# VH-VL binders against p53630, part 8

Target 1, 237 residues: p53630
Amino acid sequence: MNSKSQQQEQQPIVFVTGTDTDVGKTFVSTLLVHKWKAAYWKPVQTGIESDQGDSETLKNFKIAASTWQPPIFTPTYALQKPLSPLQAMEYEPNVDIRLLDFVVPEEWSAENPLVVEGAGGVCVPITRKLEITTDLIKHLIETSGHPVYVVVVARSGLGTLNHTLLTWNHLCDNGLRSHLFGVILNGEPNEGNVQALKKFGVNIMAQVAQCTTAHDQDMELHELPSVESLMTQQDVE

## First folded at step 12 (VH-VL)

Design j3
Fold by ESMFold2, look of step 12:
Structure j3 (fold): chain C 237 residues (1-237), chain A 120 residues (1-120), chain B 111 residues (1-111)
Amino acid sequence: as target 1 above (237 residues)
Amino acid sequence: EVQLVQSGAEVKKPGESLKISCKGSGYSFTYYWIGWVRQMPGKGLEWMGIIYPDDSDTRYSPSFQGQVTISADKSISTAYLQWSSLKASDTAMYYCARLGKWDDWLFDYWGQGTLVTVSS
Amino acid sequence: QSVLTQPPSVSGAPGQRVTISCTGSSSNIGAGWDVHWYQQLPGTAPKLLIYGNSNRPSGVPDRFSGSKSGTSASLAITGLQSEDEADYYCQSYDSSLSGSVFGGGTKLTVL
């Protein structure tokens, strides 16, 4: 009774990044994991001295329409201070993050997509060599053996035009345009910002808001695009 | 072979407590939801609730919230349905069923049923 | 009353085709949630017959098929046989109830 019995293609890795910290990457990752019946991996977690971490937050977020229980993989690195990974290593000098250490978890059966959540935004420094989140994305593209795509999470409100365009253009300028699924806006709906971003050619995948009712969460989950439709759109482009 | 084996038929009086069981075998019991479904005599199927044995996450139908307790003991691969005070209207067949992994809310394997009769 | 509406009974002669309808609302089938079907032979537990609107589990003959359109789903049985005499239930998720709902059931009689 495996609904995936007709699967013939390599399952994708979808990297969720953001325009900034605290834009809702974990909430969006949770929706995508349940929509796509995906596994989840947060490669670098910081701030564990004061917080349970994004993996536990995702595990505990229940969506009534979904009975999916995602495989959740242990972060490759977990650091104490709520700082960029580079800066957090100053307080844990025995930790030396290397891009080579970011290997897709062997436990991932690859029967379903893998959602990978980044730390902060695309230019956040990760290693002492000043490699950034974008370099981690490129590393996964080069080494994973799977198709890799990128979703950008942005706030829906004030300031998002600047931050979203900077992030979008940065990714395009780094050769990642063919990997971009698009942007998910998080927060109170703002049609003006949506239309402005579309004028710049930014693909807006969805507009979501973290809500308290099960009905609202079911609706947001339902309205998200399937991973198959997003992959089809990339092939046409 | 996936198998769900339920405890035997029960004859009870109103006001008595009851706990019936559902033992799973042939699969990884801990990591599949187990649900309970009621079928009153001559009537259709009614979903009562589901439980995920790994962490005991439990979801109840609104009609049954506060009326029954669903629990699981993953160490013995067993789920339970429990009443603290039975009513005559609880007379029914009770099925446990496993939810499929890849399809939301899919009852893919069913137990044989436990007949509960409540009468004075 | 059942949230999903099925005819109480249907009948057909051996070898013929019958269909069983399952009518929901905008909070379940109409919202796009999948429909599953179960067969309950007399005196036995329900058994999965069709899942994800149209998929057959191993052991279910291809003369059983399912479909979904709008707020309704349909189970079709071709080449009707005496052993098909059973009760049939549709089931879906309902977002207003935050849980599973079954149809009222349809008794199939083979004439």
Scores: ipSAE 0.764, ipTM 0.895, lowest interface PAE 1.0, mean pLDDT 92
Fold by ESMFold2, fold request of step 13:
Structure j3 (fold): chain C 237 residues (1-237), chain A 120 residues (1-120), chain B 111 residues (1-111)
Amino acid sequence: as target 1 above (237 residues)
Amino acid sequence: EVQLVQSGAEVKKPGESLKISCKGSGYSFTYYWIGWVRQMPGKGLEWMGIIYPDDSDTRYSPSFQGQVTISADKSISTAYLQWSSLKASDTAMYYCARLGKWDDWLFDYWGQGTLVTVSS
Amino acid sequence: QSVLTQPPSVSGAPGQRVTISCTGSSSNIGAGWDVHWYQQLPGTAPKLLIYGNSNRPSGVPDRFSGSKSGTSASLAITGLQSEDEADYYCQSYDSSLSGSVFGGGTKLTVL
């Protein structure tokens, strides 16, 4: 009935980032939100002149096996142009994004995990001081008061070995290895790429593909690990 | 605390329309799924459909798709089940039930039932 | 094929243990979806008895227990009492129907 919250004192924040824009971060975030019965927050949304944004996309994506209705929090910043946040600010001079403005929404009851979706990839510039998505992750680690973990979304197909290794190694080199849950590959299943990435020490959490049927959507939920098992795995390793 | 109170028993003839109601109280009606379950005389439970009152997202069992309409009026905390043309085979007990928030497809609280009798 | 299969009836003497089986398929219990159990006393609405395979809501005595293995689930009732005479239903999500399915129900008789 209630989640088993008495077993856990601190609900985690899970930051979903990617190897690039359009790798499927919002689809993966939607799956994780439904699997974990989580809330959702996209701190910085760009491109609203042409799109309702990723929060609306997640709200409208229904999964038949799930009756969860996620709390969805308003972006701290929403910018018009479909550019990086840094570049989009050139068209809205009244906006000056500061990392300190990214405070976990007070509306989050912390009864459940919070999924936070980043803009673009790990090196996307966010502030006029050239702080990047990685700096936002570090900021949340330092200021939120909750355990923070990272999920990387990558394409499953050709080229992903290079992009995934660059992203993974960048995060590890920035001191985030102990925060990494792993990589989710999005697209046509590719066992060769999975095994190659594993040989390099990359943790592959799952392979998923954006589904066309309710049955396929239900099956994609089953491929995802529970947040509890991921947290247990990190505590051991 | 949580209560679902259904409208009273109905005796109808084939071809007549009918709309029965389920009023929720003791919780935030708008933000919980509410569903309908049929029990034919001497038979088991059959899921008919669910609705989320906030946005009217409605999901029907294939057996009932196009046979009934499920709706809700969140301003008065009430869900409805309606037929445009009743059949004798619609004679049954109809329950509304709320879905729990933390477990998928969990019917955690039930109404008292509405007996619908359709006969000539 | 998509409906959950329960025995039509079970019986037991007061104080004994009975079990009620619920057998599904690869589209419901076998796909890993949770099983919930409901008790329907004569002339009353169903009431939640067990959720998430094995959890008891407040007010359900611990002599009721649930378990799941493979494509099947089981409800066990120990210390059988005359007030346990009821119909018992298992329920799960079914991916092929994109919705809920109930078992056919099991009438428990206390001898």
Scores: ipSAE 0.759, ipTM 0.890, lowest interface PAE 1.0, mean pLDDT 92

## First folded at step 14 (VH-VL)

Design k4
Fold by OpenDDE, look of step 15:
Structure k4 (fold): chain C 237 residues (1-237), chain A 120 residues (1-120), chain B 111 residues (1-111)
Amino acid sequence: as target 1 above (237 residues)
Amino acid sequence: EVQLVQSGAEVKKPGESLKISCKGSGYSFTSYWIGWVRQMPGKGLEWMGIIYPGDDETRYSPSFQGQVTISADKSISTAYLQWSSLKASDTAMYYCARLGKWDDWLFDYWGQGTLVTVSS
Amino acid sequence: QSVLTQPPSVSGAPGQRVTISCTGSSSNIGAGWDVHWYQQLPGTAPKLLIYGNSNRPSGVPDRFSGSKSGTSASLAITGLQSEDEADYYCQSYDSSLSGSVFGGGTKLTVL
């Protein structure tokens, strides 16, 4: 047995959400999947009429430093239109997304962490009852039987302070404070924003960006925190 | 039990083509990378490349890129290393090795090696 | 010419402690990439000895230990035995080369 496979009896589920669409959730999820040797699941995929889907994007994203081949599980729902799940369902009257439909994939052996990528931001409606991504996170906490944690992906640049703090506070106000690993800022490094967010009590896990060289990507991957370190930090708080 | 069994020793002349094999058993062949490592006579180990039989993704060392071809036949759990035109400098022991699943770039199991001798 | 530098040879008497160093750079060991060690007995294929800097696979005696610090790694062998006479290789990943790298190997002689 390899060292990483012997570490934990119960592996965590880490939900990756964002402050908005196109903030780099798929990219960050990919990095985390490789860093943690994790499996990947996107419960709801939209826009399949025009996009290959985030699962395929993750699968095809190669990191030279990583030899990990991530288990990728099929979305519970895949919708045609590149819209929010609620809006996308307007074009598919026979599709009725329910929170109860979201069950952790049986194929997940729980030998490794599970990275779950959400659609859009925390307040994105995913059901016709106007349940939002936050409700999905709560559902997984209640039903999965595994420790569930949340990572927030945000832009690094201008405007991120407001969106990040709104997202962070929303999650805290909804009783998820103890489940928050932190925020990963995606984009050009911005130490000013990092320091500002920290003053508000936001845990900044890392700053990442899409790299142009394999070397830079490898180094960026290495700088991400281990899932074990994050879990330990949560136990202390 | 995990085993990698390589093809037998080869004696070739410069300019000839060669394909050697490595058969895996005792594990899911398509779920692990297989790599090739060269060891010239009296020298150290040199990583050549790796292949993932599950989707045939291949990665080469810069030193061996374009010099050899790595392939796999998952139907018979076999990986291959081949030359289109051998050189005398290709004389070496060649090892196949499995990469561990949870540790990056860990060669956890090794074949017995294939000796390739290239001489005029 | 190896990316990782090892002493070409080390020797020790039975029962003694010997150490084999593996010196890298900021693009491999110094960047935090794991170091693995392999033992190659005369006329045989390499065998995994240490993985993940300091872990022993099943069947490897506790006489063998690995460590890493800074840009270097070290293999220590305590209670040296005659059967330990072999070549030892360190291995890691190098970001500049985007691939696996080996040390030059160290021949251990048991006197």
Scores: ipSAE 0.875, ipTM 0.938, lowest interface PAE 0.6, mean pLDDT 95
Fold by ESMFold2, look of step 14:
Structure k4 (fold): chain C 237 residues (1-237), chain A 120 residues (1-120), chain B 111 residues (1-111)
Amino acid sequence: as target 1 above (237 residues)
Amino acid sequence: EVQLVQSGAEVKKPGESLKISCKGSGYSFTSYWIGWVRQMPGKGLEWMGIIYPGDDETRYSPSFQGQVTISADKSISTAYLQWSSLKASDTAMYYCARLGKWDDWLFDYWGQGTLVTVSS
Amino acid sequence: QSVLTQPPSVSGAPGQRVTISCTGSSSNIGAGWDVHWYQQLPGTAPKLLIYGNSNRPSGVPDRFSGSKSGTSASLAITGLQSEDEADYYCQSYDSSLSGSVFGGGTKLTVL
């Protein structure tokens, strides 16, 4: 019993980035994986000396409305220190991250979308050549052979106008406007911030809150847009 | 061909324990949820719980939590429904069913049923 | 708790059309959760008939169709045949129970 929409096109890669660390990228990735029946990949994980990692966090997060069991792929790089990948390599000098090492996992069947979760925000340095998360996104666009889209996770309050606009405009200025699905706000609803961001042309695709009840998590999952509707929205002229 | 084959009918007394089985074949047993559904005589279907044999994650209906135990043995592709102390009200047909992969909470293949009769 | 309500019985003559309703609540169908339908022929196990509100699995004839609107779903059967005489169950996810809910079942009699 195959999903009809997933049979008709090359399945997308959706890169989840954020306005900062700890804005809820893993929680949002979890919701999207369950909503889209997607696979999951965290290409670069740091801080493994003291943390189970985002892949295990996603695996352990239960959403009662969902019976999806996502394929979860091993990070290409896993570094010990809870720092940016560039800085963490100072403590592991035998590790030399290169963008060309980020190859979409061969195990991905491409029958469904792939959610790729970035480390930190769009300007986080990854390689010793000072390539940043935005360069990784561009690399996947150029090399994966799949359509690539971007979701930005932002906090709903506490300075989000500045941080979201900086992130959004950075991505647009780097030629990624046509790849942007939009922003997901995480936290207490704030209509004022939503309207302000919309005035600047930012697409707010959803509003979620990580500390909700199981019932509210079910409703948040249901209300998220389908990947097909987001792809159609990008095609509207 | 996906098949779910259940153990045979059981006649029991109140207070006895019972473990009935559901053997899956024709698919990757550890990659799909299996659930149990009760049908009391002349009545409708009631969901009891589900298990994912890949990691033994279980979920129970509130009406059955603490009343039954659902388990699986992946080495023989078999799921189980177990009572520690049967009651006459447990007299029913019990079905196992597999959940579909691409649709949440979809019971796509069903076993033939196991009739459990609990009487004095 | 909320359950899915179905008429206990419906009937129709061969070749005619019948519909079977399934009425839910705000915690299941009304919240937008999908509806699945199962057919249980006399003396047999249930079998999947319609999934995801309106999709037919392989082997189910196109005279069976499903729809959903508001808090309710409907199974339509056209061109009734004697083989369609069975019990029919709707099913949805219920967020208040964090699990599946079945309708009470509808016995279809082909006159």
Scores: ipSAE 0.793, ipTM 0.908, lowest interface PAE 0.7, mean pLDDT 92

## First folded at step 16 (VH-VL)

Design p3
Fold by OpenDDE, look of step 17:
Structure p3 (fold): chain C 237 residues (1-237), chain A 120 residues (1-120), chain B 111 residues (1-111)
Amino acid sequence: as target 1 above (237 residues)
Amino acid sequence: EVQLVQSGAEVKKPGESLKISCKGSGYSFTSYWIGWVRQMPGKGLEWMGIIYPGDDDTRYSPSFQGQVTISADKSISTAYLQWSSLKASDTAMYYCARLGKWDDWLFDYWGQGTLVTVSS
Amino acid sequence: QSVLTQPPSVSGAPGQRVTISCTGSSSNIGAGWDVYWYQQLPGTAPKLLIYGNSNRPSGVPDRFSGSKSGTSASLAITGLQSEDEADYYCQSYDSSLSGSVFGGGTKLTVL
């Protein structure tokens, strides 16, 4: 029996969203997948005409300290244009994304957590009905039968305060406060922003950076909180 | 039951090539890493490298990088360790071991070992 | 020289308690990487004894216990028995080497 076998019977789904596009959601998702020995699912992938896709990026990302081989599940929707899902669908008239289409992959054995990477930020429209990422999170909460939590990826540097607080408050105002694990700041360390965000009640999970040595990456991975510790914290609040 | 069965003892001369094997059974061979560990006579354990048979991802210890080749044939659930040119200093017991699925560097199951003797 | 340092030998009488230390550094044990312990009986392959610093796999008696603190780990054996005579190895991950590292091994003699 391995140490991870001591995890709770009911494994969580952790939705990774961001304050914007290109904030490092895929990178952070990769770190979390390896840290938690989790499976990975990106429900909606856009830009497949010009990009290999985030699933492939995650698959090919090697962490020296990690031997984990992530189960990666196929996106429910893969769209050609590198646009928001709503905009990308304008080029594919036969595609009509619906929230009901998003079902947790059957291949997920629930032996390990499931990291779900969202497209863009929380207010990104993903359906023709103008339903947004927040609605997808709520849908998973209502239908998956698993505990669902949210991680917000934000930039660490200048300008992140406004976007992070707007995103955080949006999620709280939409009744997701109890589902929020916290924020992971991606970029050069910025203690000032960390302290400022904390004063507003934002949980800062970690600070990470993409362009590090293998050693530094290993250390960052190690310093990330365990999913068990995060779940325990939620129970106390 | 998980088992790793290694090939038999080898007696070789310096300069000769050698390929020893480790066959896994009782588990999904392509779902677990297989590693090699050297133990010179009367010495301790030395990690050499690992391979993931599922996609042939291979990692070496810096000390063994370029010195040996680790490979796998998933069709017969077998991992290999090979030398292109043996040295007397390669004389040792060689173990294959499976890495645990949930612990990154846990060697949870071991082969019985293959003794390699290199002498003139 | 092994990255992890173990005493070359320890000894104890039957029924006694013995401890084997494993001293690492800030790049392995001190960085928080898990420590594993293996038992190698004479003429046999190593066997997993402790994983995740202090967990015992099935079949390992509770006489064996592992702990970790700071840059060091320890294996304790209580109620020492003659069959415990073996070599013991600690193992961890080292971030500076980007790989698995073993201790030098400790020969345990039961007097």
Scores: ipSAE 0.849, ipTM 0.926, lowest interface PAE 0.7, mean pLDDT 94
Fold by ESMFold2, look of step 17:
Structure p3 (fold): chain C 237 residues (1-237), chain A 120 residues (1-120), chain B 111 residues (1-111)
Amino acid sequence: as target 1 above (237 residues)
Amino acid sequence: EVQLVQSGAEVKKPGESLKISCKGSGYSFTSYWIGWVRQMPGKGLEWMGIIYPGDDDTRYSPSFQGQVTISADKSISTAYLQWSSLKASDTAMYYCARLGKWDDWLFDYWGQGTLVTVSS
Amino acid sequence: QSVLTQPPSVSGAPGQRVTISCTGSSSNIGAGWDVYWYQQLPGTAPKLLIYGNSNRPSGVPDRFSGSKSGTSASLAITGLQSEDEADYYCQSYDSSLSGSVFGGGTKLTVL
């Protein structure tokens, strides 16, 4: 039985971005998709000449507690070289990425949340007009017709204070404060970094690590906040 | 109307192979997990394993890992439970059941059962 | 012993209330995983009775109710009828086993 189908509110889009490449965006996206019983979309994928891509990585990741089978939508753009989308287009000159091409997949039933995973960090260039990941987030806010929120994935360890604060402040300075669910720290727990970021006013949603046991993975999934609780915390009305 | 229709009762000898079936109808077969549950005579229910026919992802209970094979043929909306060599202790009722889409590990619809009797 | 413990049997007279307990551990019910209940009438397949701890699927009478607290769950049946004579099973996910577990079953006898 689908108990979420009794809720008549419009389902959110949650954009997963990061402080850097390789901070664990796909792992965190996988956890959120299973926790929220969400659909998944990676709008632009690069590096496909030698990499299965993040959609396939998410599809193949098993969480024992979850029997959710997410709808996984085809990237709007898939580029060969493992570079930023802008740079990858230099090797595929017949590809011209435009923000207007990023339309929420029509196959999404909207009876559950949609998790959208970005490429790299918030300032990564996407289009030949030098539009960046932040501009893609704004585009989805303006055009999707759904509430849009942002999750930032950051490393838990040394150096994260600088990178997380830069990313967080960039998003706030771009008018996205009311859209920010918070930061998920990925890696070995580091209470010192958690408390330091909280003192700067950063909302830490969760602390996760890619665990070696199914039991630990189940517990990480269980402890993540519900999307409903995060929406209640946001003052968007 | 969701229905799961299982193959008929089987009488077998130890060492023989067996494949029993569960045909789903009234729903999108490839969009739901199908599970198998054993009930030994006079005993309770035991989860054996589940399969997602959309991509054949299969999970087994530790108690049944390596003892049975679960498979599906999505072209005819049918799941299977298979033994390569039956034992007398395999005598039981076997149910297939569909998992609910929105509730993890929920067995929401059940087949009528297939009685398997293994005797010398 | 079953991972989820149920009394082997319970009984009640017509019209009475009975309860069936389901006691788990910190790796299943105690970890917060949902509890489901199934009814198996004599000679028939199990059918879903309660999902998500306390929800009734369509066609299940209001006299069946479920609850969960701590490491335990309970199925309550009020207005007991002779047709309620059946076996009842609880079920939950168990993180230690990475799979679902059923209780040992409770035979309900209507006197």
Scores: ipSAE 0.782, ipTM 0.904, lowest interface PAE 0.8, mean pLDDT 92

